# Designs tried in a protein design chat: VHH binders against Bifunctional D-cysteine desulfhydrase/1-aminocyclopropane-1-carboxylate deaminase, mitochondrial (DCD). Part 10

Target 1, 364 residues: Bifunctional D-cysteine desulfhydrase/1-aminocyclopropane-1-carboxylate deaminase, mitochondrial (DCD), of Arabidopsis thaliana (Mouse-ear cress) (f4hyf3)
Amino acid sequence: SPPSWASHLRPLPSHTFSLAHLPTPIHRWNLPGLPNGTELWIKRDDFTGMELSGNKVRKLEFLMAEAVDQHADTVITIGGIQSNHCRATATASNYLNLNSHLILRTSKLLADEDPGLVGNLLVERLVGANVHLISKEEYSSIGSEALTNALKEKLEKEGKKPYVIPVGGSNSLGTWGYIEAAREIEEQLNYRPDDLKFDDIVVACGSGGTIAGISLGSWLGALKAKVHAFSVCDDPDYFYDFVQGLLDGLHAGVNSRDIVNIHNAKGKGYAMNTSEELEFVKKVASSTGVILDPVYSGKAAYGLINEITKDPKCWEGRKILFIHTGGLLGLYDKVDQMASLMGNWSRMDVSESVPRKDGVGKMF
Below, E stands for the ipSAE of ESMFold2; O stands for the ipSAE of OpenDDE; V2 stands for 0.75 times the mean of E and O plus 0.25 times the DockQ between their complexes.

## First folded at step 1 (VHH)

Design F6 (framework vhh_4orz_3)
Fold by ESMFold2-Fast, scan of step 1:
Structure F6 (fold): chain B 364 residues (1-364), chain A 124 residues (1-124)
Amino acid sequence: as target 1 above (364 residues)
Amino acid sequence: EVQLVESGGGLVQAGGSLRLFCAASGSTFSNYAMAWLRQAPGKRREWVALITSGGSTDYADSVKDRFTISRDNAKNTVSLQMNSLKPEDTAIYFCAASKRGYSYGPYYYYMDVWGQGTQVTVSS
């Protein structure tokens, strides 16, 4: 059943599938350079599952339940070539014995070559997803809704029963994923012997469903934290309007501008990185052991540190919960860009070592 | 660091009672959250009861009103009083500790230390 503070929302989901490993941990996250008394904590939604890792599986628990309720045998979704959502959807579909079809927008000029096997693409192709490659121009000119509808019609003519999941799983039903995440955080804090309470919750914004859910849950529930979303594409005004559409679809009766603060963190643009962003990801990994993905959580964390640096007195004494949304497989797409940042290797000095008698060793 | 040793398990008839003990040694125990989990053969491990470092308790629905968890910080022990035992309570019972002082019932990833377990068998 939904949280008591969310029981007035409509429509109410009938049920969910248990796909994610929940609850995910909350722990202290000691980034260097924070102002006096500022505490940073991290919610490890990168631990929601291995192949399902990240924020998207929380949404899929609701969306996949609807797909099965509608007797779908096939799932269609759409995204960029490095979409964590498409990877998670392909894996979840396999768990539920559903065929998956992914419409992927290439970062290349032409869509007429094999897109490769790097990052999310390898997982998608290994689990048997059907990849339909389109160009950036085709995506922009036709639009995601028309593209998914065209594929849906084609598959229906072939006798299949497709269920369409929008970009990022970000519709009103998918928003319930992070409404439930807000309840989960409340419960984790309630089990603590201390009075830990977060002043701020920080998360990346790619498609809008995650920020809509967590901000609504924080607003309606006991968290009452100020939610900061760092957009990795488009602009903040676009997302205020998009989130408002999700909230209206839930009959929530709240204004998006009252419940979330949206900051621009897109840098070079979606899925593109500045050298400073990648250097930041390396610094965070080496200093804390937390590996951020460069596309979403890395940009959000970098954006947060920049906001703190601009006005450290506004952040002094605050307790901040950062939500790590997963996406580690996207890091493998950045190998070439990060190669120049990695210098921590050497040839082992074996000059004083004695070789094995037979000259042949085991690989282990 | 702490080490955990369970005791008090055994064979009991349906409707009977058992009290399990978990003795902690090593570090100061009072800062740890303590939990009991159980695993029946061929089943997944399930959470049974939790007590935080501050003394707050929580129970799985299947054992609520039948089981009681308590702690004695002076003796570095946590105990589980099990009443009205049913055959489906048959399992290996594990004591676990979290240095973070808290846990969410179905979530035990933060449990830093685990005991070896003690067998509880409830006959019909």
Scores: ipSAE 0.000, ipTM 0.130, lowest interface PAE 18.7, mean pLDDT 85

Design F7 (framework vhh_4orz_3)
Fold by ESMFold2-Fast, scan of step 1:
Structure F7 (fold): chain B 364 residues (1-364), chain A 122 residues (1-122)
Amino acid sequence: as target 1 above (364 residues)
Amino acid sequence: EVQLVESGGGLVQAGGSLRLFCAASGFTFSSYAMAWLRQAPGKRREWVALISSGGYTDYADSVKDRFTISRDNAKNTVSLQMNSLKPEDTAIYFCARHSYKQLWSRGYSDYWGQGTQVTVSS
């Protein structure tokens, strides 16, 4: 049953699939250089499982249940070439014996070539997803709705029953994924022997459903934390309007600008990184052992640290929960850009080593 | 159109027994594994029992030796015999069509019934 504070929302989902490993851990995250008394904690949604899923599987637990309830045999979704959402959708579809079709946006030059097997593409192709390439220009001129509808019509003519999932799984039903995440956090805090309460929740914003869900849950429920979303594409005004559409679709009766603070963390643009962003990801990994995805969680964490640096007094004494949204496979798409940051290798000096007398070595 | 319809739930005293039934239609029943799952108030859904297309059975530790899953391929039904019921067995019980694609887990279920309520009084 839904949380008591969410009982007025519609649609009210009746079914979900157990795809994610929940609850995910909450633990202290000690980044250097924080103001006096500022505590940073991390919610490990990178540990939701399902082939390194992250935040998208929480939405798919609801969306896939609707697809199956509607007797779909095929799932269509759309995203960028390294979309975590498309990879998660392909994996979930395979788990549920559904065919998946992914419309993936790439550069005009690369749309006519095999996209390769790097990062999310390898997982998608291994689990048997059907990949349909489009150029960024075609995406901009035609739009995601018309593109997914065109593929839907083609597959229906072939006798299939497709269910369309929008970009990032971000519709009113998918928003329930992070409404439920807010309840999960409440329960984790209630089981603690201490009186831990977060002043702030911080998360990346790519498609809007995650921030809509967690901000609504924090506003309506017991968390009452200020939610800060760091957008990695478009602009904050776009997302305030988009999130408002999701909230209206849920009959939530709240304004997006009251429940979430949206900051621009786009940098060079969607899926592109500055050298400073990549250096930050390396520093976080080396100092804390936490590996951030450079496109989403890395930009959000970098943006948070920049906000703290601009006005450290406003963050003094605050307890901040950062949601790690996963996406580690996206790091492999950044290998060439990060190579110059990695110098920790050497050829082993074996000059003083004694060779084995039996002459028989093993590989492992 | 795949349909799963549960029946046999009800109120029973601790130590009692109930038998749940699931009628399946819209697919080749004999080719699929079938599972029973349950959801108690305020808790997430948990797996209870599984029977493969070949008749292999598996059970959650909490119900092992108390519950028995069986199937009748001629009637397209799967059943769950529940003995020595405890108050903590109180839940909505769901029949599900099961797949083995998740090799590192209990697998996954792709179609679910509406559920049947089981209440065990102390």
Scores: ipSAE 0.000, ipTM 0.130, lowest interface PAE 21.3, mean pLDDT 86

Design F8 (framework vhh_4orz_3)
Fold by ESMFold2-Fast, scan of step 1:
Structure F8 (fold): chain B 364 residues (1-364), chain A 125 residues (1-125)
Amino acid sequence: as target 1 above (364 residues)
Amino acid sequence: EVQLVESGGGLVQAGGSLRLFCAASGFTFSTYAMAWLRQAPGKRREWVALITSGGSTDYADSVKDRFTISRDNAKNTVSLQMNSLKPEDTAIYFCAKDLVYGSGSYRKPYGMDVWGQGTQVTVSS
């Protein structure tokens, strides 16, 4: 059943699949350099699964249920070459015995060669997804809706029953994923023996569904935390309008500008990194043991620290919950860019060591 | 400051030829892929030709075998040789460095902070 504070939203989901490992943990996250009394906590949505790791499976629990309810045998979705959404969709489709078709925008200008097996691509190809490669220019000029509709028509002519999931799973139904996440956070806080309450919730914004859901849930429910979204693509004004469309589709009766604060964190652009962003991800990993995705959570965390640095008085004494949206597999796409930052290796000095008399040792 | 300046457009009769030029400044030209795009009256902007930093080329089907894109890294220029021009080639032609896309609908390019004013090509029947 939906949360009581969300019972007026329409349409209400009829059912969902249990795909994600929930609840994900909330724990203290000790980044250096925070103002006096400022506490940073992390919600580990990277722990929603391995092949399903990240924020997207929360949306897929609702979207895949609708696909199956409509008797679809095939799922179509679309995204960039290292899309966490496409990887999660391919995996979820396999679990549900559905064929998956992924339209992937290459990071290269030409789309006529095998895209490879790095990061999310390996998982997608191993679980049996059908990859349809598109150039950046084709993606931009044609648009995701026209591309998915063209593939849908082709597959329908072949006798398939496709269900289309928009980029990032970000439609009104998918928004329920993070409406439910807000309830999950409420329940986790209520279970605690202390009176922990968050003043702020911080999350990356790539496609808009996650920020729409968590901000609506925080506004309507008991959390009442100020939601800050850090956009990793497009502009804040674009996302205020996009989120408004999702809220209107839910008949929520709220204005996006009242429920979420959207900050620009795109840096060099979508899926591209500054050296400062990559150095920040390295520093976070070494100081806290938390590995951020450099495309989404890494940019959001970097953006948050920059906002705190600009105006530390505004953040003094506040308790902030950061949502880690997953994406470790995308980090492997950054190996070449990060190689120059990694110097923590050496050849072991064995000059004083005595070789075994038998000349050989067990391997492992 | 990044700048792209298109030139070479004009009026030409069907079957004729024209060469367009794009002068680039404010970035390391040799490391970027360069493209030509066009927008005809009442139509969406469309890709025409591209050349990678390594010199590999590709073309839209509508212009294949008629247009040739080339670059001069010493002069920071990219050019488009247009042969066998048709009335359907009438458009404003734009030079672009590596394309950037947003999320969501993907209908509008995002992050192209420097487009030239374009150069008008008119092909009479």
Scores: ipSAE 0.000, ipTM 0.106, lowest interface PAE 20.8, mean pLDDT 85

Design F9 (framework vhh_4orz_3)
Fold by ESMFold2-Fast, scan of step 1:
Structure F9 (fold): chain B 364 residues (1-364), chain A 124 residues (1-124)
Amino acid sequence: as target 1 above (364 residues)
Amino acid sequence: EVQLVESGGGLVQAGGSLRLFCAASGFTFSSYAMAWLRQAPGKRREWVALIYSGGSTDYADSVKDRFTISRDNAKNTVSLQMNSLKPEDTAIYFCATSPRYGDYEWFKNAFDIWGQGTQVTVSS
């Protein structure tokens, strides 16, 4: 059953699969340097569970239900080579005994070599996804819709029944994932004895479905928090228009610019990092134990701290909920860039720190 | 609320046949996988047959080639045709579904909506 404040939206999905481990925790997140009275809290959607999922599984709970309802035996989706969405889709497909086909845009000029097993690719290939590589040029010239349609037609000729999920799962149906997340947050806050209420909700924006859902849920429901989205690709105007398309598809009757504030946090560009962004991720990990992914949540958190630093008076006394969207497997793509930051190892000095026993020691 | 009602059980001689029925209500039947499980006296429940929303089927090795699961989405029913019955098939048979992922083999291990069961007794 949908939240009562969302029952007027159309189409209204009645079916979902429980793929995620919900509810995810909300806890205090103590970053140094916040203005006096500013509280930062974190919603741990990195803990949604489904083979290191993140935010995408919330969308897949609705999208996979539609796939099964349409009697699909195969799922097609598309994304970049380190797509969290493609990894989550491959895993969810396996759980539901569906074949998965992933169209992945390589970061290399040519798509004629094995893409390897780093990060999301290892999980995708282990769960049995069929990987179809596309070059950057082919992706940009043909477009994701035409590419997925071509694969769909090919598989239909082979007797399969494919269901296509768009980039990032970001369509009107997928938006319901974070509409439901807003209800979950309401319920978690209502359970608390201290009447905690958030003034702001902060999240990364990559494909737009997550920010559309959480901002609509906050607007329509009891949360009434200002939603700040930090875009990691394209620009804010692009996403206002894209989110508007999702809201119109839901017959929501609201303007995207009224319900979400979109900030540019792409830095050097999509999936690329400045040294300052990587240093920030390392500092957050060492000071709080929270490991952000450098592409999405890391850029969003860095962007938030920069906004606070520009105008600390505007953030004084505010309670902020940051949504960690997962994506930790993508961190392995940054090992070479982060090597100089990782000095915390040494050879153990066994001559001074540990007494030796006489005789021959065992290995274990 | 969601309800599953099994019927069709009874006493049958070894080598005989029975057809079990499960009537489902309270949810959109066509969107859910349906399963038959059984529990013999003093034993754990075991999965027997599964039919996905798309019509594909899977069977436990002990019943493969003897049992056939089918569904009728217009009538909200799932059926289990049991042929070449053996005394070791004696059990209470349950109809089950789950809207939830339970583990890696989710359709086989993650059933959280259950019927009341129907008794099948196979005499020697």
Scores: ipSAE 0.000, ipTM 0.122, lowest interface PAE 18.7, mean pLDDT 84

## First folded at step 2 (VHH)

Design D10k (from D10 with D57K; framework vhh_brivekimig_d4; at its last look DockQ between E and O 0.01; V2 from the best seeds 0.00; counts 0 for: pae E 23.4 > 2, unsure alone 60.1 < 65, placed apart)
Fold by ESMFold2, look of step 2:
Structure D10k (fold): chain B 364 residues (1-364), chain A 128 residues (1-128)
Amino acid sequence: as target 1 above (364 residues)
Amino acid sequence: EVQLVESGGGVVQPGGSLRLSCAASGFTFSKYAMSWVRQAPGKGPEWVSSISGSGGKTLYADSVKGRFTISRDNSKNTLYLQMNSLRPEDTALYYCAKGPSLYDYVWGSYRPSYFDYSSQGTLVTVSS
């Protein structure tokens, strides 16, 4: 059943599948140089699984349950070439004995070629997802709804029963994933021996469903934290309107601008990184052991640090929860850009150290 | 090469005003927070004020709050410090500094290279 503070929302999901490893840890994230009394904490939604790691799994628990209820045999979804959502959907489809079809947008030059096996594509192709490439230009011109509808109609003519999942799993049903995450955070705080309470929640905004869910849950529930969403694509005004649509679809009766602050963190644009962003990801990894993906959590954390740097006074004394939305596999798409940042290696010198007496020696 | 050239200093009576300028070149000015730092004779450097890259946020040392105003013009790559109600203890050589670096600020340090002691600075003397 839903959290009591969300039981008035409509429609209520009938049930979910248990796909994610929950609850995910909340722990201190000890970045140096924060303003006086400021604490940064991290919620590890990158630990929701291995092949299913990331925030998208929470949304899929609801969406895949609906697909099965409708007797679907096939799932269609759409996203960028390194979409974590498409990878998670492909994997979850196999868990549930469903076929998956992924419409993946890439550059015009690459859309006619073998897309390779880098990162998320390796997992998708290993599990046997049907990959359909389109150019970014075709995506922009035709739109995700028309593209998925065209594939749906084709599969229906072949006798299949497809279920369509929108970009990032971000519809009103998928929003329940992060409404439930807010309940999870409340429960984690209630079981603590101290009085930890967060003033702020920080999260990446890709397709809008995550920020809609966590913002609404914080607003309606006990958390009451200010939610800061860092947009890694499109402009913030677009996302205020998109989130409003999700809230209206739940009959929530709240204004998106009252429950979330959306900041621009896209840099060079979706899935493109500046050298400064990649250096930040490397520095955080080497300094703290937390590995941020460069597309979502990395841009969001970089954006947060930039906001703190611009105005440290606004952040003094705050307790901030950063939600790590996963995306580790996407790092493999950035290997060439990051090569000069990586740590050294050496060939271990063993030639003079290994004794041999009668043709057999032990290491060391 | 990063270049910062300070100007606008001079001799002024207590209670007077001066406006300092800092012309910047050799880097993307709007990308970095900028600071004013001062050094009185025989003393170590003292942070005075900082302004964000966009110019939207400002910070001041307690000793100058309410009297000094930092500003910037990103179209002219120029940083300013309006100093009002000057006191004898404001007498110092004033430098502008690029920084902190966004990464270095998060980890709590100015790198020493952002304080260019080889630059001229601009001398402010407050005396009757």
Scores: ipSAE 0.000, ipTM 0.092, lowest interface PAE 23.4, mean pLDDT 84
Fold by OpenDDE, look of step 2:
Formats: sequence, C-alpha cells, structure tokens
Structure D10k (fold): chain B 364 residues (1-364), chain A 128 residues (1-128)
Amino acid sequence: as target 1 above (364 residues)
Amino acid sequence: EVQLVESGGGVVQPGGSLRLSCAASGFTFSKYAMSWVRQAPGKGPEWVSSISGSGGKTLYADSVKGRFTISRDNSKNTLYLQMNSLRPEDTALYYCAKGPSLYDYVWGSYRPSYFDYSSQGTLVTVSS
C-alpha cells in the first residue's frame, strides 16, 4: 500500500516487484572542508543491487509490474551509451523472463561501429539485450518517444508485445519509486534514538523522475527537508517543467518550484567531465572510500561542495542527506582520463635475503 | 482476517521488568516476521524489535538493545517481548505487528510500512 501521506495521489500503483535490495543504508559521510556543525550523510542507493545497482531499479519495481500486468513479452527503453537505466532495465527484464531492446545514443562516428564492452555495455550485452545504436543527431531530431514508438511498432509487426519505458523510467508511475524512497528514509530515521532529522536532501538529476519522487515524498511526508537537485544535463527550467508534468500526472496539486531547488551542474555536458570533476571524484574516493560516478552523483556532489563554498554560513549547522544514485560501471568509461590521477603502484621489492623455495606459496 | 492482541502491559518502577505477549491469528504465523512498535505520548511510532518467522534472527533498536528480548512460540502463535531494566523513556503504548514474509525478511526486503499493526496495543508505564 502507498504511504498514508500519498494515498490521495492518482493513479495508485496496482502491483510492484521486489527487485532492489532495500532498505539501503544511511551513514555519515565525512567529506573534508564542511562548515562548522554541518553534517553530511549519505543514502547508499548504489547498494540497491549489483547489476541492478542505483536509483533506477526503484522505478523499475513499478514499471516492470505494469509491463507484466499488460502481458508484455518485451521491454523497450532508451538512453545514453552508458545509461545506468538501460543496464538496470536489461537485467530486470531477464529477471522476469522478458526480452529487452535498448536504444543507445552515441556519437555519429561511433553509431555504425561495435559499441564495445565497457562498463554498462558489458552487462547489457552479457544478459543478451538487443542494442540499437542511434546517433546524437538522430536522437535530437527525432526524439526519444518517436524512436521508442518506431521500435515498438516494428516489434509488434513481428508478433511481439513490447512495453516501452521512457528515458530513466521517468513517468508518473516511475515517480513512485522515490516516493517510496522517502517513506523508507522516514522509517530508517524512526529506528534511531538520536532524533536525526535532515534539513536538506541532495540528489543528481538526469531525467527528473528521481527528484520528482523524492521532493514530493519529502513535501508530503514527515521528512520536510529541502530537496536540492543538481542537473547533469539540459537546464534547470527544463526539469522544473518536466517534474511539474509528473506531479500533475499524479494529481499532486503542488508546484515543482515549491518543493525542489534545481541547480545547474552539467558542466561540459551530459557524461562529459572536466579535469576538476574527475579530480574531485578521485579525492572523494581516496578520502572517504565512497566511489561516485562521474556522470551523476559525482557531478551532484561536486556541485554541492561548490554551493557550500560559495556561502558557507548558509550551510553551517545543517544536516544534509546526499543520495548516491549508483553508476560505478560508468567509471570504466573514464579510465583513460583518470589514469593520470592514479599513481599508487610499484613493483614489490623483495630482499634477496628472503628465503625462496619452490612450492611454498600455494595457489588453490 | 489478521488479528493481533497484545497483553502484559502495566505500571512498573524504573529498573523493573515486564513481559509482553501478542496472540496472532488469521495467517500462517511461522511464515512471517513479527515486530514490536511503540508510541510514546506526543511522539511518533518507534520501531522496537523484530524477529524472523523461524525465530532464528532478531533485530533491536539501539535504544532497547541489551535490555529487551524478542521471542516467539510458533506452536502457540504467540509473540513475546521481555523487557528488562526498564526506563521512564520506555513508557509507551506497545503494538504487535505482522511483518513481511520470511523470505523478504531473510533477503533484506524488510519494510516496516508493510506491517499489519494491532489496533489496541498494551500500555507500559515506567514511573519515576
């Protein structure tokens, strides 16, 4: 059943699948350089699974249920060449014995070439997803909806029953994923004797579904935290409008601009990183052990630190929950760029005085 | 219909002990995790403890860890909460709740929001 504070929303989901490992943990995140009294915590939605890791599986629990209810035998979705959503969708499809088709956007130069086996592509291809490459130019001129519909029609002619999932699973139904996440956070806080309450929630924004759900949940439920979204593509105005559409689709009766603050954190653009961003990700990893993906959570965290640096007094004494949305496999696409940041290896120098005997070291 | 009936509440002095019971009916008791939840006056519900269907796994809130013990008798369809070293802050209405299936509990799909709670509860008052 939906949270009590969300029971007035329509339509209500009829069914859900348990796909994610929930609840994901919340723990202190000791980033250096925080203002006095500021506490940073992290919701580890990167721990929702392995091949299903990240924020997208929360949406898929609802979307896949609808697919099955509609007696679909095939799932179609679309995203970037290293889309975490597409990877999660492909895997979830196999969990449910559904075929998957992924439309993956890439450069014109690469659209006719084997996409390779880096990061998310390895998982997608291992599970047997059907990969359809499209150029950025084609994507821009045709649109995601038209592309998925075209593929749907084609598959229907072949006798298939396809279910289409939009980019990032970001529709009204998918929004319930992070409405439920809000409830989950509330429940986790209720387990604590220290009465921990968050002033702020921070999360990356790529397609808008995550921020729609978490902000609505925070607004309607007991969290009452200010949600800060860092957009990693397009612009904040686009996402305000997009989120509003999702809210209206749920008949929420709220304004997106009232419930979420969206910051521009795209930098050079979607899935493109500056040297500073990559250095930041490396620094965070080395200092805290938390691995941020460079496309989403890395940019969001970098954006957060920048905001804090601009006005430290505004953030003093505040408790902040950062939602890690996963994307570890995306780092493999950045290994060439990050190689220069890695220097912690050497050939072990073993003294000649150390006794050597054949067969002493066993390799079972 | 799921029915949960709590008993064993009362007034006790600080440092004292109480044992709560919950009689369950309307479902296969041994297949479900069970939980205790409490609500103090003027406060929201607080999770206290949970136990797996088999009784092999137990969980506790930090506030009660080491003092409370959750147990169950599946042959009697009864859930228990032994409360020792009671404190004034333990004063609350205690509810029995039907948790998720054993499978969900074991695999970490444990969501308190999915619990069926009792409508009555049993009052525990720890007087100073």
Scores: ipSAE 0.005, ipTM 0.268, lowest interface PAE 12.5, mean pLDDT 90
ESMFold2 (binder alone), look of step 2: mean pLDDT 77; pTM 0.792

